# Designs tried in a protein design chat: miniprotein binders against q93zb6. Part 13

Target 1, 365 residues: q93zb6
Amino acid sequence: SSSSSDPLLVKAAKGQAISRPPAWMMRQAGRYMAVYQKLAKKHPSFRERSENTDLIVEISLQPWQAFRPDGVIIFSDILTPLPAFGVPFDIEEVKGPVIQSPIRTEEDMKRLHPIDFEKLQFVGDSLKILRREVGEHAAVLGFVGAPWTIATYIVEGGTTRTYTVIKNMCHTAPDVLRALLSHLTKAITEYVVYQVEHGAHCIQIFDSWGGQLTPEMWERWSKPYIEEIIHAVKKRCPDTPIVFYINGNGGLLERMKGTGADVIGLDWTVDMADGRRRLGSEVSVQGNVDPAYLFSPLPALTEEIERVVKCAGPKGHILNLGHGVLVGTPEEAVAHFFETARNLDYQTLFQNHVPAEKAEPELVV

## First folded at step 5 (miniprotein)

Design m60Y
Fold by ESMFold2-Fast, scan of step 5:
Structure m60Y (fold): chain B 365 residues (1-365), chain A 81 residues (1-81)
Amino acid sequence: as target 1 above (365 residues)
Amino acid sequence: SPEEIKKLIEEAKRLLEEAKKLAEQGDYEKALELVQKAIEIATKALELAKEAGDPELILYAKFLIWLAELLQYEIEKKLKE
């Protein structure tokens, strides 16, 4: 048998033999932590916090120092790479993300250029430091938005509740939208490779707004570009697992599996055992404890964690929440989540596991 | 041999995926037949992996058996409906 020096999370992503599920949390650095709130008061600009190497490293390491998760994701924004390929943005206190000049026409497309990594050195430098600080004990995760999700920000001009502009472009300007998605696919592929080359053990792709498409429209406007990214990345970085996550993905699991991702992240609305059956043995899974369980009494949280782990099976599971950590989450509950994960043992959990148990018929009255 | 074990694992995976498709199409009887065959082949892979002392192949074979049993349970539940 061969042993691997990969971190626990990477071994799980590859479906290798391990003694327990690794655990990390989406949005694990942030507003629920007192140390983050103090830092944000000193450095109130989100762009400063997400574009300064020292601040990125400090914030990314806050959950590591407090909770020792098995994954440390770089503190960044989904829009961070955009200025590097021709799409300036800002983050306004009231409005949030704003794209100064949306791209909606063939003329607007002329502003796009190949990604310029001189504008993203703070990402590469931060990943190198994170890899050095935690790489022997935890996986370093990079991330990126999927082309559909990024295109939605660009054409809508920022956050949207209706997705009207981009959905309209599918019908009125499909050639422009395809050209934008193709440019984004190339830029995103290069950005993923850049993160891997600078220290990421694993990459998560977020298609946060892909769930707003019908399955047919998602297969037309999102899936092919994600497949292209994954194929290109696996050719250039064959040892790097890719995790794929969509909010509200219950109707898309089989289609998400078809992208070639190593790990499919399940949102909290999917029953883990059902998700496992539907996805089969070809991929690993991530998730999917309901973030609301972090507000439950600690014994109830332990019980739910064990239930999810038992439903996910004895391999190929990265324990996580089914969504990001909620504002107001008690830090004590987050600590308990990671402590519970570290104390799990697959041999003990599955010694009495009977997934196909046939209960005797119950008497009905 | 590791190659023989991997071939058995790949065949069990193929049968399990085919069974899932048949179950999705409502062909529960054919799906159950393929699930049972997947369990047989995965069990043989497990025995050979134990003899070879390969912890990754042992774990993979066990996982395939576990997945097949989950699918079998759901198919049998549907057949009783």
Scores: ipSAE 0.012, ipTM 0.526, lowest interface PAE 9.2, mean pLDDT 89

Design m62E
Fold by ESMFold2-Fast, scan of step 5:
Structure m62E (fold): chain B 365 residues (1-365), chain A 81 residues (1-81)
Amino acid sequence: as target 1 above (365 residues)
Amino acid sequence: SPEEIKKLIEEAKRLLEEAKKLAEQGDYEKALELVQKAIEIATKALELAKEAGDPELILEAEFLIWLAELLQYEIEKKLKE
């Protein structure tokens, strides 16, 4: 019955017995790969690349073909589902995402409707193909933005440096913001379930801009909606692990655990041993090698990977970077990361356990 | 029995979670007492799991001992300050 068993990544997410940590990378497909750069030159529209089934599949499989990671995440955009519930957007070369008709008032809210999956068939079709191509060897990952992060794009009209509009809405239009977050929660829940039903083994929730809130504000404006999504998804898709990641999450780890997520992704600035202690036994962890280590000599990268794995413990660890792969990352370093992960062995690493806590040696004269 | 071993595992988890909260509050002496109790209970669970030949329960008990030792090390450092 090994042919019907969960992929290595899913077993790790559930804290089950495995011989090594599975590994994948946030922003796994992308500009650091020559093959991606060539394809992007031929198909310069990001919307075309992220909304065409053949291109999504080809791009998602590029790192699989090159590196054989334990997870294959669908190539997509965090804003992809927005038009399906009433929020059109575009992606411009210099500006990035642009939402020409932001939602900021009760009148604007009338444009929102329940999510229409006829507009998202390219997502479902791509996931089915990916599951068929790699599902016996690796986990297929879907993903979604958290309600706060998505609401920020919608009310700001795109990317923002100051978060002025959405932060002001917390004080000047809280009922409007709550109504928007509630609508997004319903749409996002349906979108997660859709991805699972179409082939995703695992889903990652990104609250990329949740780190811009104080912990108390995050508890009010983000956590309740994420918790609602996770609870609803676990009821409808009980076998699907949920990974939860926030950029700059050092101050939020305990609160993130409180959402009911199976796996908490640690930012690269969090010491893995500290994060593990703070999160305890109830969740698995993901991460958190600094993406900058991929520019280091390969032996130094190996040492860092082994250090992080030893700090994460003998179970419940999905090896990843603590942030997305950086532009200009050498493909050789990415190959080495995945090869190093495949060559790890938990029995060997933990045969003589030593506390992973940092202790600075004192010079005695 | 598997049910008995699972109860010991859940109690060790509960004690570790309580120890973390006490450590966060600066109650390191009480936190240390609870983490040591968690190690004792998890060690008992490990011996029973080995007798039962259950690889998943063995791993769970080993993990809890590892996690408790990690927390114990940090608490002991704070107590020496």
Scores: ipSAE 0.419, ipTM 0.821, lowest interface PAE 3.4, mean pLDDT 90

Design m62F
Fold by ESMFold2-Fast, scan of step 5:
Structure m62F (fold): chain B 365 residues (1-365), chain A 81 residues (1-81)
Amino acid sequence: as target 1 above (365 residues)
Amino acid sequence: SPEEIKKLIEEAKRLLEEAKKLAEQGDYEKALELVQKAIEIATKALELAKEAGDPELILEAFFLIWLAELLQYEIEKKLKE
């Protein structure tokens, strides 16, 4: 069936027999690359770069051309879909993301409307082009922010280090916050399906700010909405694996598994073997090399990659960093990471106790 | 048969999940008993899968043994504390 022709990354996400772990990196395209820095200088608006089809495609393909990762994630922002359902934003040089009209009251919520994909055609067009360019050799990844994370931007008016407004809304305006999260859940579900229908092989959900909640608060304010999204997406796109990642997720792994995600991304502070043991046999894992290892001597990086792979086990592992690529990361280290991943062999790593992978089926022309 | 091997794999999975739950509850002795039983059953599944020449079943059985040994190590560590 069609699943037999899946890219290596999709097979790993589904826990199928493969010869090595696939590899990609969070924040794969970006400022650590000289070609990105040059393009960003010519096109200094982040919104221009993330909302123009030609630029999205060019940037998304920069790491593909340089390193040949097993996954190519669309260059975008988690705030990109917001204007399409009634939440305008800008990205400012000094402040970063700014939402000029935060939503904090019932009156504010009247601005929200169902998601309008006419305003997101650049996303769909970019995914179609990426699928055509790399789809026979790599998985195309889409992504989306979780409702709690997106709500945090909306109610805070942009980035926050204190989370004061949204945390206070949990106590002072819980009905408003629940209504906002419900609207976001519907919009996010449609956005995920849109990305899959336009070429994404796999979707990653980021709950970047979920790690700022206690486990009890995360169960109340984030988990139910993520679970609703995953269940709805699985019903409409049953063959598309979903990766779920939270920064600082050590205390949340079992709860994250409970959402129904196919793959749980581990941050770099989680011991991979502990994470694997806690998550069990019914889910795959992603990660979790410390991004700081990319500043280490290359032999040390090789040893750490091999250590992580051995701790993740002989199946169901997508090799990644435990966090996004850091600014100033040497491109040579990134190249070495992907070359190391391509040279891994599960039969060798696990004492010839696993079977040889069958050759990949040829795509029908 | 493939159906018999799959039944052994599902039983090993069930025992492993129950062992993990018991370990979370602090019942390390019962958890160790179940994880050892899971290893026994998964090992039989692996032997049968090798005879059948089914690479997916071989991998699944081996993976369960590998996971069970990982859990066994943590349980034994707790019992020594």
Scores: ipSAE 0.524, ipTM 0.861, lowest interface PAE 2.6, mean pLDDT 90

Design m62L
Fold by ESMFold2-Fast, scan of step 5:
Structure m62L (fold): chain B 365 residues (1-365), chain A 81 residues (1-81)
Amino acid sequence: as target 1 above (365 residues)
Amino acid sequence: SPEEIKKLIEEAKRLLEEAKKLAEQGDYEKALELVQKAIEIATKALELAKEAGDPELILEALFLIWLAELLQYEIEKKLKE
């Protein structure tokens, strides 16, 4: 009976029967919205915006107030938990995240410690407020970066164009890299559980840089740690679905399914029908409308949404973009996306999958 | 009866999973036979679910028919190779 009260998005994640797909967007709150741009001018520090409870809540609720999506994701950064386990960072306007003291040696590893949630109370407080504000109408989503993705930032000292330091460490310092990934796995597991305990209905794991690895390297350096996180979280939070997303994941779908995630997010370059077939019926899917379609005429956007939904199937689909919403996206198109999702009906959309109706003879003279 | 419909749904699921394993092993002809049987059984489940007026069973049967048709398309494509 408690599962009947789950938000639509949670029911979809669990593969339960529902009348339509729920919808939300990666990078849901952000620069495409005029209200966000106005707030960012008053509070120009991204760290201030992502570490102040009042600002996090206000920003996270901006798309909720405007569009009423089926999911509300906490406004945050994947690097937010890093200082809580010993890795300070700064965010610079042009360069983005900067880690002044990268971890690359055994001596550097001495700075790491177990995660300290006293330093993350703004996350927990924000999730509690979001759950109170929208929890009866929408799912609250938390998220976290995967160990490989976070390790890449830590080791490279910030964003990277080449991935040379971390890829070289696979050969020159594999024990250090394994120790770092192991520490991150424990910290990330605790951070996911923390978010669930403070109000998240659902968690998305982002392995943004995993798509830059060959399948063999991803199997070695990323998959085992993600699998460990998912196993530990499911044991402690059995009712909380986990969504797993990698940018550029076309070559990794079957391996991603092997992690034990409930929902596999498909990027925009994957054909939804192929992705659904490859993943089968035991997992749900998320995505994967090309964000560029939001710049198309509204009728074309409607047709693309319906095409993606039909390819994903009448069960186990969370409608989303295949990548984050782009800067400059018209707010009108975002509103149309969510309104289109609300007006869908699976029985109507899938009437052509009734064999008796298909068997009706075609009369051509 | 809901129990009869659920048994048909479960049998269709088993046939589709067996078909996937056969396709992975390269036995496309046998996989196609199982997919076609799954469609037949899921279609029967759909008609019974419609008679029963059970939206959840209707949607579950439709999902299995949709999934089976996707698998059929891929298997038929491989048989032409």
Scores: ipSAE 0.231, ipTM 0.677, lowest interface PAE 3.9, mean pLDDT 89

Design m62R
Fold by ESMFold2-Fast, scan of step 5:
Structure m62R (fold): chain B 365 residues (1-365), chain A 81 residues (1-81)
Amino acid sequence: as target 1 above (365 residues)
Amino acid sequence: SPEEIKKLIEEAKRLLEEAKKLAEQGDYEKALELVQKAIEIATKALELAKEAGDPELILEARFLIWLAELLQYEIEKKLKE
């Protein structure tokens, strides 16, 4: 794509000159919206909602129709691609995701196979429709879980509080875990490329459980696989920016920058000015308004949005929350967030703002 | 010796790369033959690496066997179609 024809969000991701920050929200479609709640009552199975093309499209477009964000993320689940490469799962009402046959041994590994996109046609079809529906007015976002995060679900058999099984495998079965992570890396790379080829302008990688590792362990068990994915995707889809997000990432920012991602998503606990300083100007940032601010009076929300935008700087910023939209968030606050983003103007916000006292003096002989 | 084990690993890798190219060209039966040879060679490398007690060579050989088995699955799937 020509840079001039790219959606605002893609231009921001690439660090190009723009007049305002684009904005979207993690968990953009969901239970905070009355229209979503009504649809969920009619179609109570989460798997039905996330695996039916018509429902995926309708749900993904609900926030776009209501609020006109600059990004429209496909309504899906990080576990959605798992059955396509040999890991069936279910979503139980109380427990959430359950994987009845976890993979923990060499014998278990034989159940894995290369990703079968015939089982994921609803993803590709949905992305094509979303791309058509938003036209030039928004970027379509796809997403995927990182190998460590997906492996954690697979070996734990679902959500876990202790991460005991996968952490134990690092010591007692590192060859099996390495083989699993390598398979996931290949499957995830193919799934990212598939999403791009079917309409995604931009991809976000979620390493939600990477924050459970010490920095050294994350460098060993997660970072190399993410780097491999980004490198491979950049070769096959060179115009597609990659956003990388870890929940609780304050201790990992510099290491996340090292993955080759175009955009680093900041958790809400990171001060945006500190995050920007640590990451420098070579990468773009996303975030990071505390989702709790959406429960504040509207003028306070406006002030916080402007504060975050000023800290991020006049370039390379995708305005977002530092975490997903919380259940019970007022729709009025979400509308105000996007309206505030649309009314921002970098020239006005940075009027007479001189970051340096003078132009940097060069040492000349 | 470690050099002999590494040569077996390199040969298995070469066979897998050749098998991938043949599969891309639609020559699934020849690709499957090369995959099966790669599994045999990588399995021999694994046994020698275990005897040598070299954890890096053990992991590399196991990884190659796993990759070959995944490629075998894909080729066999295409042959059924």
Scores: ipSAE 0.000, ipTM 0.158, lowest interface PAE 19.4, mean pLDDT 87

Design m62W
Fold by ESMFold2-Fast, scan of step 5:
Structure m62W (fold): chain B 365 residues (1-365), chain A 81 residues (1-81)
Amino acid sequence: as target 1 above (365 residues)
Amino acid sequence: SPEEIKKLIEEAKRLLEEAKKLAEQGDYEKALELVQKAIEIATKALELAKEAGDPELILEAWFLIWLAELLQYEIEKKLKE
């Protein structure tokens, strides 16, 4: 297989010349779709839906069948690999994910073991089926949580609003936290390689909770582990691009680029042109339409998509939302988003292009 | 040839990456010199790509010129302050 046969999304991730931006959405399959809600009523356990091969495949293909995005991400949970290396969890209806036995001490660390892929066969099988079903037309995406984000769930015992326990461990138990992050780095690296070997064209790393750190703390407690993962994955899977996303990443863009990721995902609060300028030519960008725009009139959505695309430049852009698709988003708006992306043409859009920053005074809001 | 055009494109990219690093270090005058050199080289690549009729190389050269202009604008703003 030559690079010319890569899916559009992979070509964009590698900064290769293409005729239009590929498009996909974070949280692409899910609650906004009537077909998903119907399936969830029949199979109410989220763990059942995310750990059964037939259900994973059916759900992952729902947006593909409806909207034909350029990327199909496996329906899964950020916590899915945890039991395979010694961290069982449950998903409770009201509280969401719960880790009843958090890991916070040297003694707790003894529960951890190397990742056991026999317990994750449903992931590998699902990726193989997705690759077969859509691989000639779209990129198959896998994903994983970054070590800091996963450690936050493990240490906090589930979702947290304050990040108190893990932030305190940075100061009071740094050796324990380093040991946990090191174990997670190894497990996550193996999980990324596993996903690639089983059909993923591209992997997105989510450091969702990294945005809760100051840049200096993120540089110490998250960045080195992400760098280690990316370096190891690129040695073993050199043709697989890595997308890196942090929610609230405006202050971290340059540091995110330093991880070696191929694509930096921008949250919706970052001006795309500023993000491009700050990141330079070494990386591609993903995003960053505000998910709330999907509630606007369709012509306004078209205008915003074109604005973002023009600010991202004529190559190296994966069109996406700046955050996951919101519950209650109209399916018509999602369909319009993907149809708009398919009808874009870089040569037409950039025939009369003048960068906004050069044409007008800079406005600070 | 496409190979010669790709070499010019890669040189322009290298210069832009170095210019960005110099700008981050506060060396705006050297950064501006490298950005201007990158624009010159990318413009030459664009001219050759148009002669070759290669749409992909034309787009690659256009992107580098576009990106260099964004960086140049910010560097020039810093130098005027």
Scores: ipSAE 0.121, ipTM 0.625, lowest interface PAE 5.1, mean pLDDT 89

Design m62Y
Fold by ESMFold2-Fast, scan of step 5:
Structure m62Y (fold): chain B 365 residues (1-365), chain A 81 residues (1-81)
Amino acid sequence: as target 1 above (365 residues)
Amino acid sequence: SPEEIKKLIEEAKRLLEEAKKLAEQGDYEKALELVQKAIEIATKALELAKEAGDPELILEAYFLIWLAELLQYEIEKKLKE
C-alpha cells in the first residue's frame, strides 16, 4: 500500500510513485572506509564490534554520515542470532566464522532450543537507536540468512569451498537436514519479526549459498523454508517489505519470485533488462551495478548507474551493487554513486513518468 | 472508473505473465499476440487513469506498457532470428 510517511526505499520496495531510485549498498559499512579501519584497530574483535550496541550504532552510521545513502543496514553478522538458539560460534580474521561443534546428527540437534532474545538485546537496542538517528531520511534495514545458508555454516563448521557435508546430507541424511532446516525456519522467522518490531523498515534475506544448489535442489532444500518465513513474517508484519538476494542467482530469478518476496536482488552477472523482463510487474528489483565499476573513472560509473536504472524501469527499483562493496573500493567512488542516485530524475529518464509523491516526509519529533 | 481501470490493469498483468510463460516454452508467435493485447489494454487503462487524475494508476499502467514493450522487443528479435 501507499504511505507518504514511508522512507523512499520502502516506497520503491512497494512499487509506489517516487521521483528517483533510492540507493544503498550491501556491505555498506566496512573495511573500504578509513573510519571503519581505525575503529577496528581499537576494537579488533569482530564479535565485540557486532555485539556492542554503541559500536554497532557507530559503525552502521559511518556510511550514512559520509554518503547519505537511502538505506542504513545494521552492522551485524549473518551468524549473530545463532548463539541465541543453541549454536555458539567465533569469528577468526583469516578463517572467518568457526562453529566448533557442528550439527550433523539427531543427537546434535538436541542442543537447539527456541530463540532467546535476552541474548540479542544489543540487536534490538541498536535498531531502535538507528531508527531515531536517521528519522525519515533513510530506511533502516535488518537482515537474516536463509535456512539453507545458515544450515551450511552449522553443518560445515564454518565457511566451506566444497559444501561437501551439507550436500552429502541431502542424500544420506535428508530427515536430519529437514529437521534442522525446520528449526532454523522458526528461529529465523522470530528473528526477522524481532528486528521489525525494534525498528527495521525493511528486511533482506540472504541465501548466499543457495546458488551452490542446482535449481531443482534449491527448489527442494531452500525455497520452501524461505517461502514459509516470508509468509509468516507478512502475516505478522504486513507493512514491512522483504528483499531476497542469492549470490549467483541468474538461474533462479523466477523461483525466487515464487517465494513471495517483495523485492528480488539481482547478482551483478544478470543483465538488468533480462532480469526485469523475467520477473515482470509483480515484484520490485534491487541492484545491480558490478562492484568493480567503483574502480572505474567517475564518468563511466555515472553512465553505468544510468544504464542500470533505465533497464530497471520507472518504478520498483532499489539501486544497489550486484554484490557487496569490495575491500579497497575508493570512498570517492562510493560518494559519487550516492550523489549520482540523488541527482537522478525519473521524469527526465522516462518521458511519460508520473510526477512523484512528496520526496521527503515530515520528520516526527 | 477506478474499478474499471484496476480490472484493465489486472487483465494486462495476466496477459503479460502468460506471454512470458509462452515465450519460455518457445511459443513466440502466441507470446507476441498476448504482449500486444497487454499493451492495448494497458494503454486504455493509462488513458482512463489520466482522465481520472489518479497518479498511482497512471504509474501502474505506464509501467506495464514499458515492461510489455521491453518483452515485445525481445520476442520480436527471437522471431526474426
Scores: ipSAE 0.246, ipTM 0.733, lowest interface PAE 4.8, mean pLDDT 89

Design m63L
Fold by ESMFold2-Fast, scan of step 5:
Parts: structure tokens; C-alpha cells; sequence
Structure m63L (fold): chain B 365 residues (1-365), chain A 81 residues (1-81)
């Protein structure tokens, strides 16, 4: 395959020469869109929306039809693969995910089994359709939760504010936790490969809750499993770039680079120039416009996008928000974000000198 | 030495600007030759900057490689017409 056949986003992820940054948004399909709200009223079960092929495709394509981003991510949940390897769950609109039978003991581990893709056919079918519909114009993204993040849901029984059960297991049941993380690593590796084989150009790994670990604890309990996944996936899918994102990752950037991911996603609290400096140019970066900027006047949003792009550099940058799109975000601002990205040109941004009017004045004392 | 690295960076910049001028004139084959030379010299500067452990020179050399690769991509597209 030549590099010219790759979508813009894939070229950026691989650090190849391109004319502008590709752009997509985490949570780009969802409640901020009127069309999604209408569909959700007709189909109020989140599991129905995330496990029915026709609905997954329709929802995934809503931002594509409205905004033409450079990436189309499959509408899904990080917990979607769990029933396929022995962990049933429900999603309640108010409470979020609920796991009725958490796994906390060696006895509980006996319920786990190898991942069964017969239970995930709706994911594969949806990816095939998305690839057919947008693959000529945009990258199709799949995603997975990292083992630590998924284990936290399983062990806690759903969403948690304190992370007390899983953090206590690091001390009181470390062998059980290691066994769970090992099983998840195998299941996640197979799920990533499955998504690639069914149409994903690119995969994002979310370690959403890794950021509340100390760097030393993250290096012990999350990093090795992510490294194993990335190594195994690169062996089997060598042309597929992997993006790695952690919420609250300012203290973890160098360690995230160490996982072997092609692209490191920066959260909104990290200065892009500092992040680029710390990571170097051997990896690509993603992000990291503050989602709150979408509530700013459009000229201010344009200025912030250009600032972030200039800091990231003219190569190896996937423009994104530093966190998911917030509920209540104006659709006009999202449209403006993608239009701004399409109208950027690296040659004009980086081969011209900064105009005097934009330069900082010298202080005389 | 930092002086040698800076000299290589300046030479790569000169070649890149000359290649850009040739591409603007429609002389794509000569532009491509100069872009490839710019990448080679900037890559040498990068290796030396890494050995010196100078983050600013590393970034500057990498930026030149990126800009040269962007121009190469544009030239190759035109040569395919």
C-alpha cells in the first residue's frame, strides 16, 4: 500500500507529510446534536442505540453529514465488548453503567472466558458499513478501553468517584487484579484486531481513569498491559496507527510515549507546546483545544485552534479537543471548528514570518 | 559543534527556499532534487543535534525535515499530472 492511499488522519498519525491537520472530536456524536436527541427519544435505551447496527451507523454518521470531520468514530461504549467475555452490564440513563455481579475474587474470575465475536457482530457489521460510506473521505476509528479502566468498571460495579475497591485490590488482592488485567489484555487485543479487520483505519485506546493513579502506580498497574496490547496489535496489523489518550494525563506524557503508541492524545490542561517538547517528534500528538472554547465567540475559537496547531507543528498532529464534546455545545461552534481545520494550510502557517502586529512588544524595564 | 549544526540547518533552509522558488516556476524535477538534498542535510543536522543533546536544535532540524516533506508531497502530486 502507498502512503497516498491513506486518509489524511492516518497520514498524520504516521507522521507523514500533509497539507493541514486532520480533525475529529471525542464524543462527536451525541446529545449536543438535535438529530441525536430526536433519535434518543425514539430509542431511549442506550444499549439498543449502541448494539443495533442500523442505529450505530445512523448515529456515527450524524456528525459526518453535518460537519464532515476527517475521522468518523464508531458510536459505541467502552463496555460494549464485556458480555462477549463473561461480564454482563446495563447502562441506565441517569446512573450510567451498572455491573450487577462485580469481579473481585478468584472465584468470580471463573465466569470469564475468551472473547466471543458472535456476540459482537453488530460492531463488525457497523464498521464495514462506515468504511464503505466514508472511507474515501475520512478515516474510520474504532476504540477500546484500556485494561485498568475496564477493570475499574468491573471491580467497582460501575462508575465510581473514589476508586476505593480497585485501589484496595492493588494491596489486598494483587494476584486477582493481575489475573483480571491479563484476561482483559487478551480480550482487548482480539477486539482491536477484530475492529481493524472489519474496517477501522485507526484505533484509540482510552485509559480514562488512569490519570488519577500516581505515575508509579500507573506504570505498575496499567502501562505493561497497554504495551502488551500495542505490541501484539502492531505485529498483526502493522499498518494501523494507535492513538492513546488518558484524561488528566499531564503527569504521564513521557510514560504514555513509552507504550509504543503512534499518537499521544493530550488533555485540555496540557500546554501543547510543552507536550510536544516533552514527547519529541518521534510520536504524533492529538488534541487539545479546551472543549469550553466551543462556547466562546467564533473568532476566539479560530484564534485558539490556530494557536494549538502552531504549537503542535506542521507534521504529526491530529486536531481534536482535549476532552469529549460537552452537552449543550452549540452545533454552530462544532461546524466552525471543522471548517477552520479544513481551511488551514501548513505552508502559509509555517513558511511565513510572524507579522509584526501579532508579535509581543518588548518590555523596556 | 553547535556552529557546525547551525551551518547545516542554514544550508538546508537555503535549499528548501530554492526548491520552493523552482516549484513556483513549474520546475518540479529540479525542485524535487533540492528538496531531497534539504532532507538529507537536515537529517544529518538532526543526528548531530541529538548527539549534542540540544533540544532547540533537534526541534529546528525536525521542523525543516517536516517542511521539506510537505513540499516534496506537493511536488510529487504535480509530477503525476
Amino acid sequence: as target 1 above (365 residues)
Amino acid sequence: SPEEIKKLIEEAKRLLEEAKKLAEQGDYEKALELVQKAIEIATKALELAKEAGDPELILEAKLLIWLAELLQYEIEKKLKE
Scores: ipSAE 0.000, ipTM 0.220, lowest interface PAE 18.7, mean pLDDT 87

Design m63W
Fold by ESMFold2-Fast, scan of step 5:
Structure m63W (fold): chain B 365 residues (1-365), chain A 81 residues (1-81)
Amino acid sequence: as target 1 above (365 residues)
Amino acid sequence: SPEEIKKLIEEAKRLLEEAKKLAEQGDYEKALELVQKAIEIATKALELAKEAGDPELILEAKWLIWLAELLQYEIEKKLKE
C-alpha cells in the first residue's frame, strides 16, 4: 500500500491501537524450509549466502513468499559487521565461527578502527530491495548483536561453552574490556543507523550471551552499553522502534525495562502474564510461544497462540516464538502459526469489563 | 472532556503501579485494595472514553482494566496459599 502509515508491526512496537497482533519468527528464514536447504546445497558457504545481495534478498523473502509474516528480517549473521571495524572471521565446518586474532590486550586493541561501510554495502543494498518488495505490507527488520555478546566472540576467538576468557578479563583486564566494549558500542550504533537509513523499519538487538551473566554482572558489563546505543539511535532515528532480546532473560526483565527499548522480547520460559506485569505498561512485548509447540498438533498450537495473546494484552504485542525456530520444524506448523495470527481479532478476544450490579435492598418489615 | 479522562487513566496507572510495588513487597491485602480501586477508576474512564468516541482512550482504559484484573488474579492466588 502507498499509505504513509506505519506497518502493523511498527504500530504494535509503539503501543498504538491495532486490530490484531503482528507476527514474525526469529530464524524464520533457514534450515527448516526446503527451499532454503536446496539453495544452501547450491551455495554451501554461509559467508557467501550472508554477504551476497541477491542471495540475502532471496533467502530473506522465502518465508514472506510462503507465509506472509508481518515482519521480514534480513538474512545475515551476528558477526557480519566485524571485518568492517577490524575483526576478521571465518566459518569452519566443525568449529563454526573462528576469529583468527582474538583481542585480549591493549596491543590487540590497536587493530580496531571505525566501521567501514564500503565493506557492508551488501547489507544496505539488501535492505533497500527488501523495503521495496514488502512495501507497507510488512516491516523490514534489521538486527545487531549487543556489545557484550560481540565482545565474547572476539575475546574467546569464536563460540564458547565456558566464557572463561571474557569472564576472566572482567577481573584481570577490566580497562581493556571496557575499551573494547566502548569501541563496539560506537561501531554497533553506526551499524544500526546504517540499517535504518537503508530501509529497516525496526531493529532488534540480540544480547544472546547476556543471559550467561549474573544480573549484577549484566548490569555492569552489558546494560550501560546497550543504553548508550539505544539513546544514540533514538536521537538520530527517532521514529524507529528497537526490540531488545536476551536468551535466558527471566532473571533480567526488570533490568531490561530501563534500557529505553520500545519492545522487550520474552524468552519461552517466562510466563507472558508475569512478564507483562513485571514490565508494566510503558513498553511493548515480543514473543513468546515455545518453539517446541510447532511440533504439537495444530489445535494445540492454536490454543497456545491464543493463550499467549490473551496474556500479552490488547495492545503492544508482537507475536513471536520465545526463541528461534528449531531445525526440523514442520513448514505446515509455521504456516498455521501465521494464519492463526492473521485471524485473531482484539475486539473479539478482549471484551469490555462490566462490574456486577448490586440488587436494591429489600424493605424490611 | 479528554483531559478529565486522561486524569482518570493516569490515576488508575498510579494505583496499579503502587499495587504492584506492594505485591512485590508481600503486602497482598493492601495491593488487592489498590488494584480494585484501579479497576473502578479505569472502568469509569472507559465509559467516558466511549461517550467521547475516542478510540485511543478506549483502548488505554481497556488495557489498564486488563492489567489490573491480571494482577488481581495473582494477588488472590497468593492470598489462597
Scores: ipSAE 0.000, ipTM 0.397, lowest interface PAE 12.3, mean pLDDT 88

